# VH-VL binders against Exosome complex component rrp40 (rrp40), part 32

Target 1, 240 residues: Exosome complex component rrp40 (rrp40), of Schizosaccharomyces pombe (o13903)
Amino acid sequence: MAEVEEKGLLSYYFPGERIPDSIISQDGSIRLGPGLVFQKKDREEEIVVSKAGRLHQTGKNAMLIDSRTKRYIPATNDQVIGQIISRFAEGYRVDIGSAHIAQLNALAFENVTRKSRPNLNVGSLVYARVSLADRDMEPELECFDATTGKAAGYGELKNGYMITGLSLSHCRKLILPKNTLLQTLGSYIPFEIAVGMNGRVWVNSENLSTTVLICTAIRNCEFMSDEEQIKYCKDLIKKL
Key: E = the ipSAE of ESMFold2; O = the ipSAE of OpenDDE; V2 = 0.75 times the mean of E and O plus 0.25 times the DockQ between their complexes.

## First folded at step 16 (VH-VL; framework fv_solitomab_arm2)

Design q3 (from n3 with heavy chain N59Y, light chain S30D; at its last look DockQ between E and O 0.02; V2 from the best seeds 0.00; counts 0 for: pae E 21.9 > 2, placed apart)
Fold by OpenDDE, look of step 16:
Structure q3 (fold): chain C 240 residues (1-240), chain A 120 residues (1-120), chain B 106 residues (1-106)
Amino acid sequence: as target 1 above (240 residues)
Amino acid sequence: DVQLVQSGAEVKKPGASVKVSCKASGYTFTDYYMHWVRQAPGQGLEWIGYINPSGGYTYYADSVKGRFTITTDKSTSTAYMELSSLRSEDTATYYCARKYWGSGRYFDYWGQGTTVTVSS
Amino acid sequence: DIVLTQSPATLSLSPGERATLSCRASQSVDYMNWYQQKPGKAPKRWIYDASYRATGVPARFSGSGSGTDYSLTINSLEAEDAATYYCQQYSSSPYTFGGGTKVEIK
């Protein structure tokens, strides 16, 4: 299954949204898979999303909405966003969207001693690096740069909003030094961002409205050209 | 080297207008917000507003909202602040300060300041 | 608006002594900065993100804190440290400053 790349269109769909005809009518009749339905509106038939997710092409003229978050496969040195799910004596169990729950040692932080270890709560978000990835073992996380030993942005993510279910390819693009989308957004709204290779992105800005706006843009601009992204962002900002 | 050079001191009457400039050099002008901060004589610092890197979005403190206008000229890498309907309480040294659009939430470079005196 | 309260307003100490400056926020903030200002000069970035020293800032300066309580510490004061220090939050607009702490060296 391949994600449908459509310029100028939303890459992520919510229930009730219409799939543009430009995507559907390229070669004739379309077969609708899960998450898509035909709806009659004003004597015209339209394809409407019934489940939130990404549009995938499964074959010639066959499409579905994939609402399933692909399980992240941990890889060493990947930056990931995790959620603390439990505490134990030596550290934390962290959900990073993989098959196995990851472990984060309480000492796996910059300049941390047993007496000064961070106190993370269940439900807290962390930006961490995968230090150990084995198919037969629980992944291990660290909250410091492997080379310098410095925090380098790793650690607890306070406040903000976490986007889940992003494609890995989209995340890879977002971490590039020159990212048109983020640069454009940043030119309008100050924000902080953490990008995980596990399909998660964390955003924090001045207020909830702006944070949601940024998250919306990030989610929807995956397949847009630079010009389209710029335009989309400009239009979105007008809503503030 | 990064430099923010501001225009000279101004003396104005109440109700008048003045435009202060901040010329930037040594960096990409459009990569930074330009903030303005003022300081009344013998008082602390007061944030008063900013303009985004593109120049299309501004935000003002309530104390100056509706009276002050921040603009930029990208061609000259200059930020401007027009102070209108001046009041005695607007007497202050005004500073421009840059903030990177991306990572980092601080003012890393400041102008030398422009003193605006409002007196009858 | 987030109100930052700095204490004390003035701190007079002798060279070699330890100075602790406090900044309390009316609500939790995520980004706290400190600026040094000498008379007749523009402020300079001194400490950013609560605990990081700006380029050129001596090691005797340190910043700490989280949530609503932040502090700047000068370990072993020098004459050149005489200045007013302002805390500033960049968590939400308006990006407010504290009232400042004037450090005087006896």
Scores: ipSAE 0.048, ipTM 0.650, lowest interface PAE 2.9, mean pLDDT 90
Fold by ESMFold2, look of step 16:
Structure q3 (fold): chain C 240 residues (1-240), chain A 120 residues (1-120), chain B 106 residues (1-106)
Amino acid sequence: as target 1 above (240 residues)
Amino acid sequence: DVQLVQSGAEVKKPGASVKVSCKASGYTFTDYYMHWVRQAPGQGLEWIGYINPSGGYTYYADSVKGRFTITTDKSTSTAYMELSSLRSEDTATYYCARKYWGSGRYFDYWGQGTTVTVSS
Amino acid sequence: DIVLTQSPATLSLSPGERATLSCRASQSVDYMNWYQQKPGKAPKRWIYDASYRATGVPARFSGSGSGTDYSLTINSLEAEDAATYYCQQYSSSPYTFGGGTKVEIK
């Protein structure tokens, strides 16, 4: 099953989500602003989100949820990476980072029937296309190309590692057919990649350490020129 | 001490092919993209495309796609541009140009140019 | 394709005069450059990223502008400045050039 990078500062959180212990482990007492509460769970205390928004550090030991930040706004034909939240008889509820949880019909895959329906587990990642986008309705997803009906790379993303919170401009550069960073890395190491317009990128390679290194490179290269990316990739290859 | 030295002038008949070379020196050849630009007599500059010598990735302007082939030979630090099925309108001076290494976007060094004349 | 329109096509001035070369883009550009070309020679880097002078470019040259409107100014024209100056955008492929402004010393 694909692994997902832990959310951190400036990540988008929904009510009920736990704040990662890595953020909480700072020395000293912590002050919670709006959108965060302490809750006891199994004799331990944890910090839970009470309002949707982005996690912000407002001081050395102070945090809050900034509800002014935008979520992913679905647009028809966007490619997105979603995570299965729940299953029901006719399909799945999928988190794509939008205001509403998305719907994925169990028959919205290439060449499926009621007998051959996919069986995606909660927590699984899926690469999908937004088939319905309306600002006040739940988005709908499909795992096939609208014109050809072929899977076209959509479907379950098995194994690998996902990072989140990438800017739209970065994702647009990454989906270009011959992106400099990805082409340079690919000339040295084989890997699979899926890029979502919802700020999510999934990578899979021979082993997890290499996969995480590629994901780190993707995150770190956002503002580099083509030449800087080439040099950076060469330095990374030496570390493998 | 960066230099880009191009091959000499060529005269060709329509329908022939030409291969122009651009030998680089004074820097690490595989660290820089190489672009090609042409200039018809008495006219302005037209961008053709580029190659990444490290991985061999190429990109061509849509207006010229199909007849141009850009390649490199890393062992000699040389970039090549080949143009097939020559037409009279391909008469031009062809330049190689190195893209600046760094955060900027511009051509910092140019070859001296190779004049290709296509005539009956 | 982003079209770069340079004006005037020819600028004929006396030594010591101020020359202003215009380059207008058909849409907003983030990376605008200028090249100097003398007859029979390759273009030479001159101004990059709108306003930065390349190494060896005299201080009398300055570049300015943003968005769609850019200019190259020569504050006190000298005989060696006679050349054609091309603007070039590097924001979107194809990376187009302007038609050039030929600067002549009279």
Scores: ipSAE 0.000, ipTM 0.379, lowest interface PAE 21.9, mean pLDDT 83
ESMFold2 (binder alone), look of step 16: mean pLDDT 93; pTM 0.940

Design q4 (from g5 with light chain Y93S; at its last look DockQ between E and O 0.06; V2 from the best seeds 0.00; counts 0 for: pae O 11.7 > 2, placed apart)
Fold by ESMFold2, look of step 16:
Structure q4 (fold): chain C 240 residues (1-240), chain A 120 residues (1-120), chain B 106 residues (1-106)
Amino acid sequence: as target 1 above (240 residues)
Amino acid sequence: DVQLVQSGAEVKKPGASVKVSCKASGYTFTDYYMHWVRQAPGQGLEWIGYINPSGGYTNYADSVKGRFTITTDKSTSTAYMELSSLRSEDTATYYCARKYYGSGRYFDYWGQGTTVTVSS
Amino acid sequence: DIVLTQSPATLSLSPGERATLSCRASQSVSYMNWYQQKPGKAPKRWIYDASYRATGVPARFSGSGSGTDYSLTINSLEAEDAATYYCQQYSSSPYTFGGGTKVEIK
């Protein structure tokens, strides 16, 4: 089972949408920043989005909508990490952080048939390729390599941990063959990684604490020089 | 297009060592972990260990630690497995097999196998 | 170490029959694969992640299971299916294999 951000939450919200009760802390008061309001509905209080943007937690009991953060704009052949938000007979609706929810056909996997199609749950993560990017239509995703038809790392991302909100330039550096951070970590630790052009990175290893440390290193190293990254990684390894 | 081509059969005496090569082509060598698996005559498959050619991390089954050494040469896209202090029970076919560095936990391509025979 | 127990060891059936191969793990696993191996040949990826068929694997093959109990089913056996099938867990090192089920065609 993967360790992920809260299942069912969208990465981008529009005015009028509600924030699930599961995010509301029952210990202490909740402070809502810009873009969120309490709204009374049938004497119950719910958190409603008032400005378009990304949900951002600023503290243990504090959150806001960040309207300055751009949503992901799908491009054909981008690799993305998505979260299943609903399922139906023909496929899945997938949040990839774009303006429109993406669609993943149940048959868009290596060598599947109607009898052998996957059964992905709401909240599951998938690594996919954008097969259709059209501003007027929901993006379409496929979990196979376009040329070979093989899975090739696409599909459900089981276990592991996902971080979000990484810049595109950071993600592009992470996929380079000789990435300093990843090569240095790869001298000491086995791990799996999937990098989405939608600012999401998934990591898996045999040890939960190691996985979280790798994710922290990835997030913290964006603006470090190669030399700083090497030193940082070596210091982190001592903590394992 | 993907190929893993292994070196030829070896006949060795107990106490000697052997080095088996696995030359990869048709893909980016550093994107895949390289595993080694052996199969004694008439027996099943036994996992030996792997190397991450991107960073050099290796891991071995406890049952074989100390005698197996897995290395790579990135410039030739070749993985090697060296087994020292050979014993008669090391007689087997040795396979290399690759695993993608991302999600997807399976061996998608295997080498043709290298038979190592240890006899006195 | 996770031990995989395959049964039966040998399955001898006629063409057209249904074959069911079992694989039981000593503890719950998240990643279970099946490989097909013919004599003198390297193993081939056959079923991965419990139920996905590798490219080129006929639709008569299906995989199922979760946790500790997995199976591979061949619907309407054909002569080319004669081989040994190994399950393999990839959840934790060492990434162990089952002992194999040899499928023979009478």
Scores: ipSAE 0.711, ipTM 0.867, lowest interface PAE 1.6, mean pLDDT 87
Fold by OpenDDE, look of step 16:
Structure q4 (fold): chain C 240 residues (1-240), chain A 120 residues (1-120), chain B 106 residues (1-106)
Amino acid sequence: as target 1 above (240 residues)
Amino acid sequence: DVQLVQSGAEVKKPGASVKVSCKASGYTFTDYYMHWVRQAPGQGLEWIGYINPSGGYTNYADSVKGRFTITTDKSTSTAYMELSSLRSEDTATYYCARKYYGSGRYFDYWGQGTTVTVSS
Amino acid sequence: DIVLTQSPATLSLSPGERATLSCRASQSVSYMNWYQQKPGKAPKRWIYDASYRATGVPARFSGSGSGTDYSLTINSLEAEDAATYYCQQYSSSPYTFGGGTKVEIK
């Protein structure tokens, strides 16, 4: 497998999303691999994602969407980031990167009644807790803390961007009480973050540039020492 | 510039009530928790409670629970703390302090403080 | 409740000396912060998340620690460092403060 270098400010794309020109090589003809297509919109040609996955650069002017993700094995009480893939009468089917599609009951939210249940759209992101994990069953999700019954940050993730394909180890490090990377970034840029144990991280900040910067840092700092992370972040912030 | 401006000093009798205000400016009010911390004369800091960014959830220290009420008015970007059933031990300077809803678990900006004196 | 014990209560030192302030928690905590307070003024964020200096805090200040033991160090004291320093944990409610250490400059 040719060493696919990840190129892109946003590591994960959904079908229909446009690849920004800024992350595309401008030095010549662009070769689109799997998951990318040219689309004409308003007399302009744009590159659009046709398959969900990570953007990779396979050459100087070659890109593809890699949909190969390590499958997450659901575990009870794991916080996960999921994408709504369908709606049914009782709730939602949620892709959490596992072998089975998870179920999220429409009432599995804080202070929700049948009349006040959240209206999530297909494609929406949700931060949820795995309430039931069985190898032979569809995982079940809840959007509240098991102990307090409070939302505790669970729920729809509006705006922002999701990083996918992170190692589970990296995600575990990110949720540690003292994370050098996140602390360093947070000292410069106010941001919101949701870390899923399923290799997904969601970030939202004041603007797109800062969000992308944070996502980039999260992606790149997995194997850096604390000192390296700090330096890297400082250097990265100078680009703003 | 971020500013938290609190209401003026108050003198009350035991059993009375007082409402202290903290007006926020220079930032998005609903992106931050508002905490309240008090300091008795010559003593240390005591956390007493907070209200979440939406204003729908509050948490209080046991020392003030049931007597103090924290509220917000989003339209005026103002946080309030009502102190009821005042006791002499409630004599203190009360500070509002903000905490971002996202990353960072610290109080980054403080009000100038409101002195509440409870005396018979 | 998490009790934070600061020691010493008062520290009197001369300019140029090293000051070490201790904050001990009754149980393991995360997100330990330090605030500086001068007389008649509101506290100011000084050190956050155990070891990070807030904006404007001189390099002579450093924070360290984990678990139950935290410290704030001033490598070379200056007159302007005279203040009371409070540790505070944001691990769990109630978000308690230490009793403070008053730093006096002789």
Scores: ipSAE 0.000, ipTM 0.524, lowest interface PAE 11.7, mean pLDDT 89
ESMFold2 (binder alone), look of step 16: mean pLDDT 93; pTM 0.946

Design q5 (from n3 with heavy chain D31S Y50W; at its last look DockQ between E and O 0.01; V2 from the best seeds 0.00; counts 0 for: pae E 2.3 > 2, placed apart)
Fold by OpenDDE, look of step 16:
Structure q5 (fold): chain C 240 residues (1-240), chain A 120 residues (1-120), chain B 106 residues (1-106)
Amino acid sequence: as target 1 above (240 residues)
Amino acid sequence: DVQLVQSGAEVKKPGASVKVSCKASGYTFTSYYMHWVRQAPGQGLEWIGWINPSGGYTNYADSVKGRFTITTDKSTSTAYMELSSLRSEDTATYYCARKYWGSGRYFDYWGQGTTVTVSS
Amino acid sequence: DIVLTQSPATLSLSPGERATLSCRASQSVSYMNWYQQKPGKAPKRWIYDASYRATGVPARFSGSGSGTDYSLTINSLEAEDAATYYCQQYSSSPYTFGGGTKVEIK
C-alpha cells in the first residue's frame, strides 16, 4: 500500500462537500485522485468530493478520497488522534474518524486555567484520550492521563504528518511495548510517534523525506513477520 | 454567567399533556447535553432523559419512555420537555440540568425547577 | 441499570462531628458525583469524579472511592451542611441517582 498522509480539516467527507482551499493551496498545484473533482461555482473553481470517504494525501500535491475506511467506534480511554474542525468559547470540535464529532474542552489539559488554556487552531492535530464514549452520543476527549492528571504525551501535535486509514488491529500492535517495526526504525532514525486507536498515526522526524519513509514503513509492514519487517526496514533505510 | 430558567408551575389532569421549557443563557447552547431530572414530593432525584447538543438524539428512562419527549430550539437556546399521558405518579418538580464536559462529567448547572401536579 | 444504594437514609449528628455517607453501586462505575440539595432548592454540584470538590465547597468535605464503593465525608459538621446528599453515576445510561442521605444537624 502506498503512503497515505492527511492534512485536511476533516478526515471524512461526503459527496458534494468542498475541500477547503487552505488544504489545497499550501504546496502549489494539486493533483486530484479518485473521489475528487474540479467544479466551477460562481466563476470560481473548487474541489468537490464525489464519493464518501476519508481524504488522503498521497504526495506533496496529490489527494484522494479513500472510501474503504471503517469508522472508528470510540471507546473509553482510547488514545486517539483528532483534528480540530471548529472552535467555540468552551472548547473544540474534533474529528476523530467516528460517526460523531468529538468535543474537547479547552480546560481538559494539564494545569490549564481559563487564562492559560491552549489555543488550538482549526486544522490542528491533537493527541487525546476518549474520556466518554456512547454510541448515541458525541464522544468527549481529554488531553491528560486519567489516573495521574498529567499530560503524558497528550496535547497538540505540531509538525509531522498523520497517517490515516490504518487498520485498528495494526494500531493496536504498534502500541505494544516491543514492536519490531518501530524498534528497528528507531535504531536507525530518531523520530516521534503518536499512535491512535482510531486508525491514525502521527510521525515527526528531522525532515520530510525521513518522515515519509517512516510512514511508508508503518503502512507497508502490517502483515509482515518480524523478520520481514527488519529486512524491509534495512532496505528502506538504504534509500536515505 | 450560565443560567437555566424554567417555565412556571403546571396543574393537569390525568391523561393530559404539558410542555415545560428551559431557557439557557451564558454559554454555547449547541455544545452541551441537556438532561432532565425529576423529583416527586418528598422523594429523591430521578434521571428521566437527555438530548444531545445537536438535538438529533435523545434517551429516556424506562419510566417515561414513549410518553415524554425532549426537544430543543437552537434559535432560542431553549430545551423542552413534553409530558404526555400524564399519570399521578408524574407529579414532581422537573429540573433541567446541563452536563459539563471536560475535567469531570456531572451536572454543573440546574434550572430552578418546574412543578407539575397531576390530579383528578 | 446501575443501582446506587446510599446509606444511611438519614444521619442526625451534632455540630463538629464527623459524617460519613456511603454510596454503593450494583456494578463498577466511573464519574461518581455528589449533589447537595436543600429544601425547596435545586440540587448543586458538590463532589465530582469521586473526590474533587466543586467550586465553593468547603474543605471539610471530601469524597473518596472507586469501583462500586464511594463515600462522602464531612470532617466537622456545620449547621449549614444540613441537606440531602445524592450520589450519581455517569458511567452509563440511565444516569441514575442514589436514594439520598439526609443530613440533619442537632
Scores: ipSAE 0.252, ipTM 0.701, lowest interface PAE 1.5, mean pLDDT 90
Fold by ESMFold2, look of step 16:
Structure q5 (fold): chain C 240 residues (1-240), chain A 120 residues (1-120), chain B 106 residues (1-106)
Amino acid sequence: as target 1 above (240 residues)
Amino acid sequence: DVQLVQSGAEVKKPGASVKVSCKASGYTFTSYYMHWVRQAPGQGLEWIGWINPSGGYTNYADSVKGRFTITTDKSTSTAYMELSSLRSEDTATYYCARKYWGSGRYFDYWGQGTTVTVSS
Amino acid sequence: DIVLTQSPATLSLSPGERATLSCRASQSVSYMNWYQQKPGKAPKRWIYDASYRATGVPARFSGSGSGTDYSLTINSLEAEDAATYYCQQYSSSPYTFGGGTKVEIK
């Protein structure tokens, strides 16, 4: 009989399973998102899965379980956040939460040539645009604006924190320049944001604690009115 | 076409104030932070601060805090930088530069610059 | 504040020669950019995120580096490359610039 291979990043986990030490950074504190908990065993802490789903790295030492019930259905020109699954000579295979794994060509970046290809690692997050959507084919992604050819915010998402499982309607509201929550938060704190139509949102700010606070606000405000969002943000800022 | 058009050159005396404008066109003004950078004659670039036009939050370099005020007017897509209590060492070209609110940490467009000369 | 030290201050080379511009940071940075500035003009985005070329930047330009040591290389210098090049860190406020390297054509 063959030995069972150790699970890793982007593997599917069930409640009760332990996260292998091999994927946990030895440097720095670890922040657990939804679906992961610390559990003490024999005076030692281990990270245990509390919700079925795929393990995602959402920041330097930050992880969560993506328990999305419905798959994302790619549509041409959607902005999406993907996670690099594997590298090959001509590009990357990227998880965007769709039925098929997406493809990102190494040349699909601003002003690159065969000699100046990007070097994205497995587990890296990428902000991309869906260039080809076909139900029976692997989606294709590009990390440049279709009209200008410029990066325009596409590419690797360094640092920061990602949340998942947002509805399409919420994501459409978040991507609008006049979004009430983001404008209100932007009155008090600086941050970067990328919104994927695949229900993923990435935020980066001055530190991880503030970044996670912003992500929590985004998740919690989905069904709030504009007035409720403003009040919620003011109360949240008092905690900072 | 993205364009950042700054106000004209200024000649000021020590102790006065100056307000430089940066009018943006060709893009959604509130989707970009506006930064200000200055360059003394024959010298390098010095970052001053930025404003988030969406919410109005500002941040300044500690070395310049207290004399610089950055504001915006969303209805005219214009950013402003005001410098008070001018000194001769404030003689410089002042640039506005934009940074996308999303990922991508760089300035992709710059204004043409506004020369401020402080002399008696 | 993160100090960026560029060297050399001036680089005078003939067309076709290889130019290498150095930028060292006083501490490790995650985001390093390069801007080109011609006399009397505003800076222009040239190299971003250490190694990506902005639109319109010729393939003879390349950037490299990580941590504290970064460089910009012009493989075969051309007359239009005469300019001052500034590195800039965008990792920690204040977002400081290097002192610049002036590239001159002999």
Scores: ipSAE 0.611, ipTM 0.828, lowest interface PAE 2.3, mean pLDDT 87
ESMFold2 (binder alone), look of step 16: mean pLDDT 93; pTM 0.945

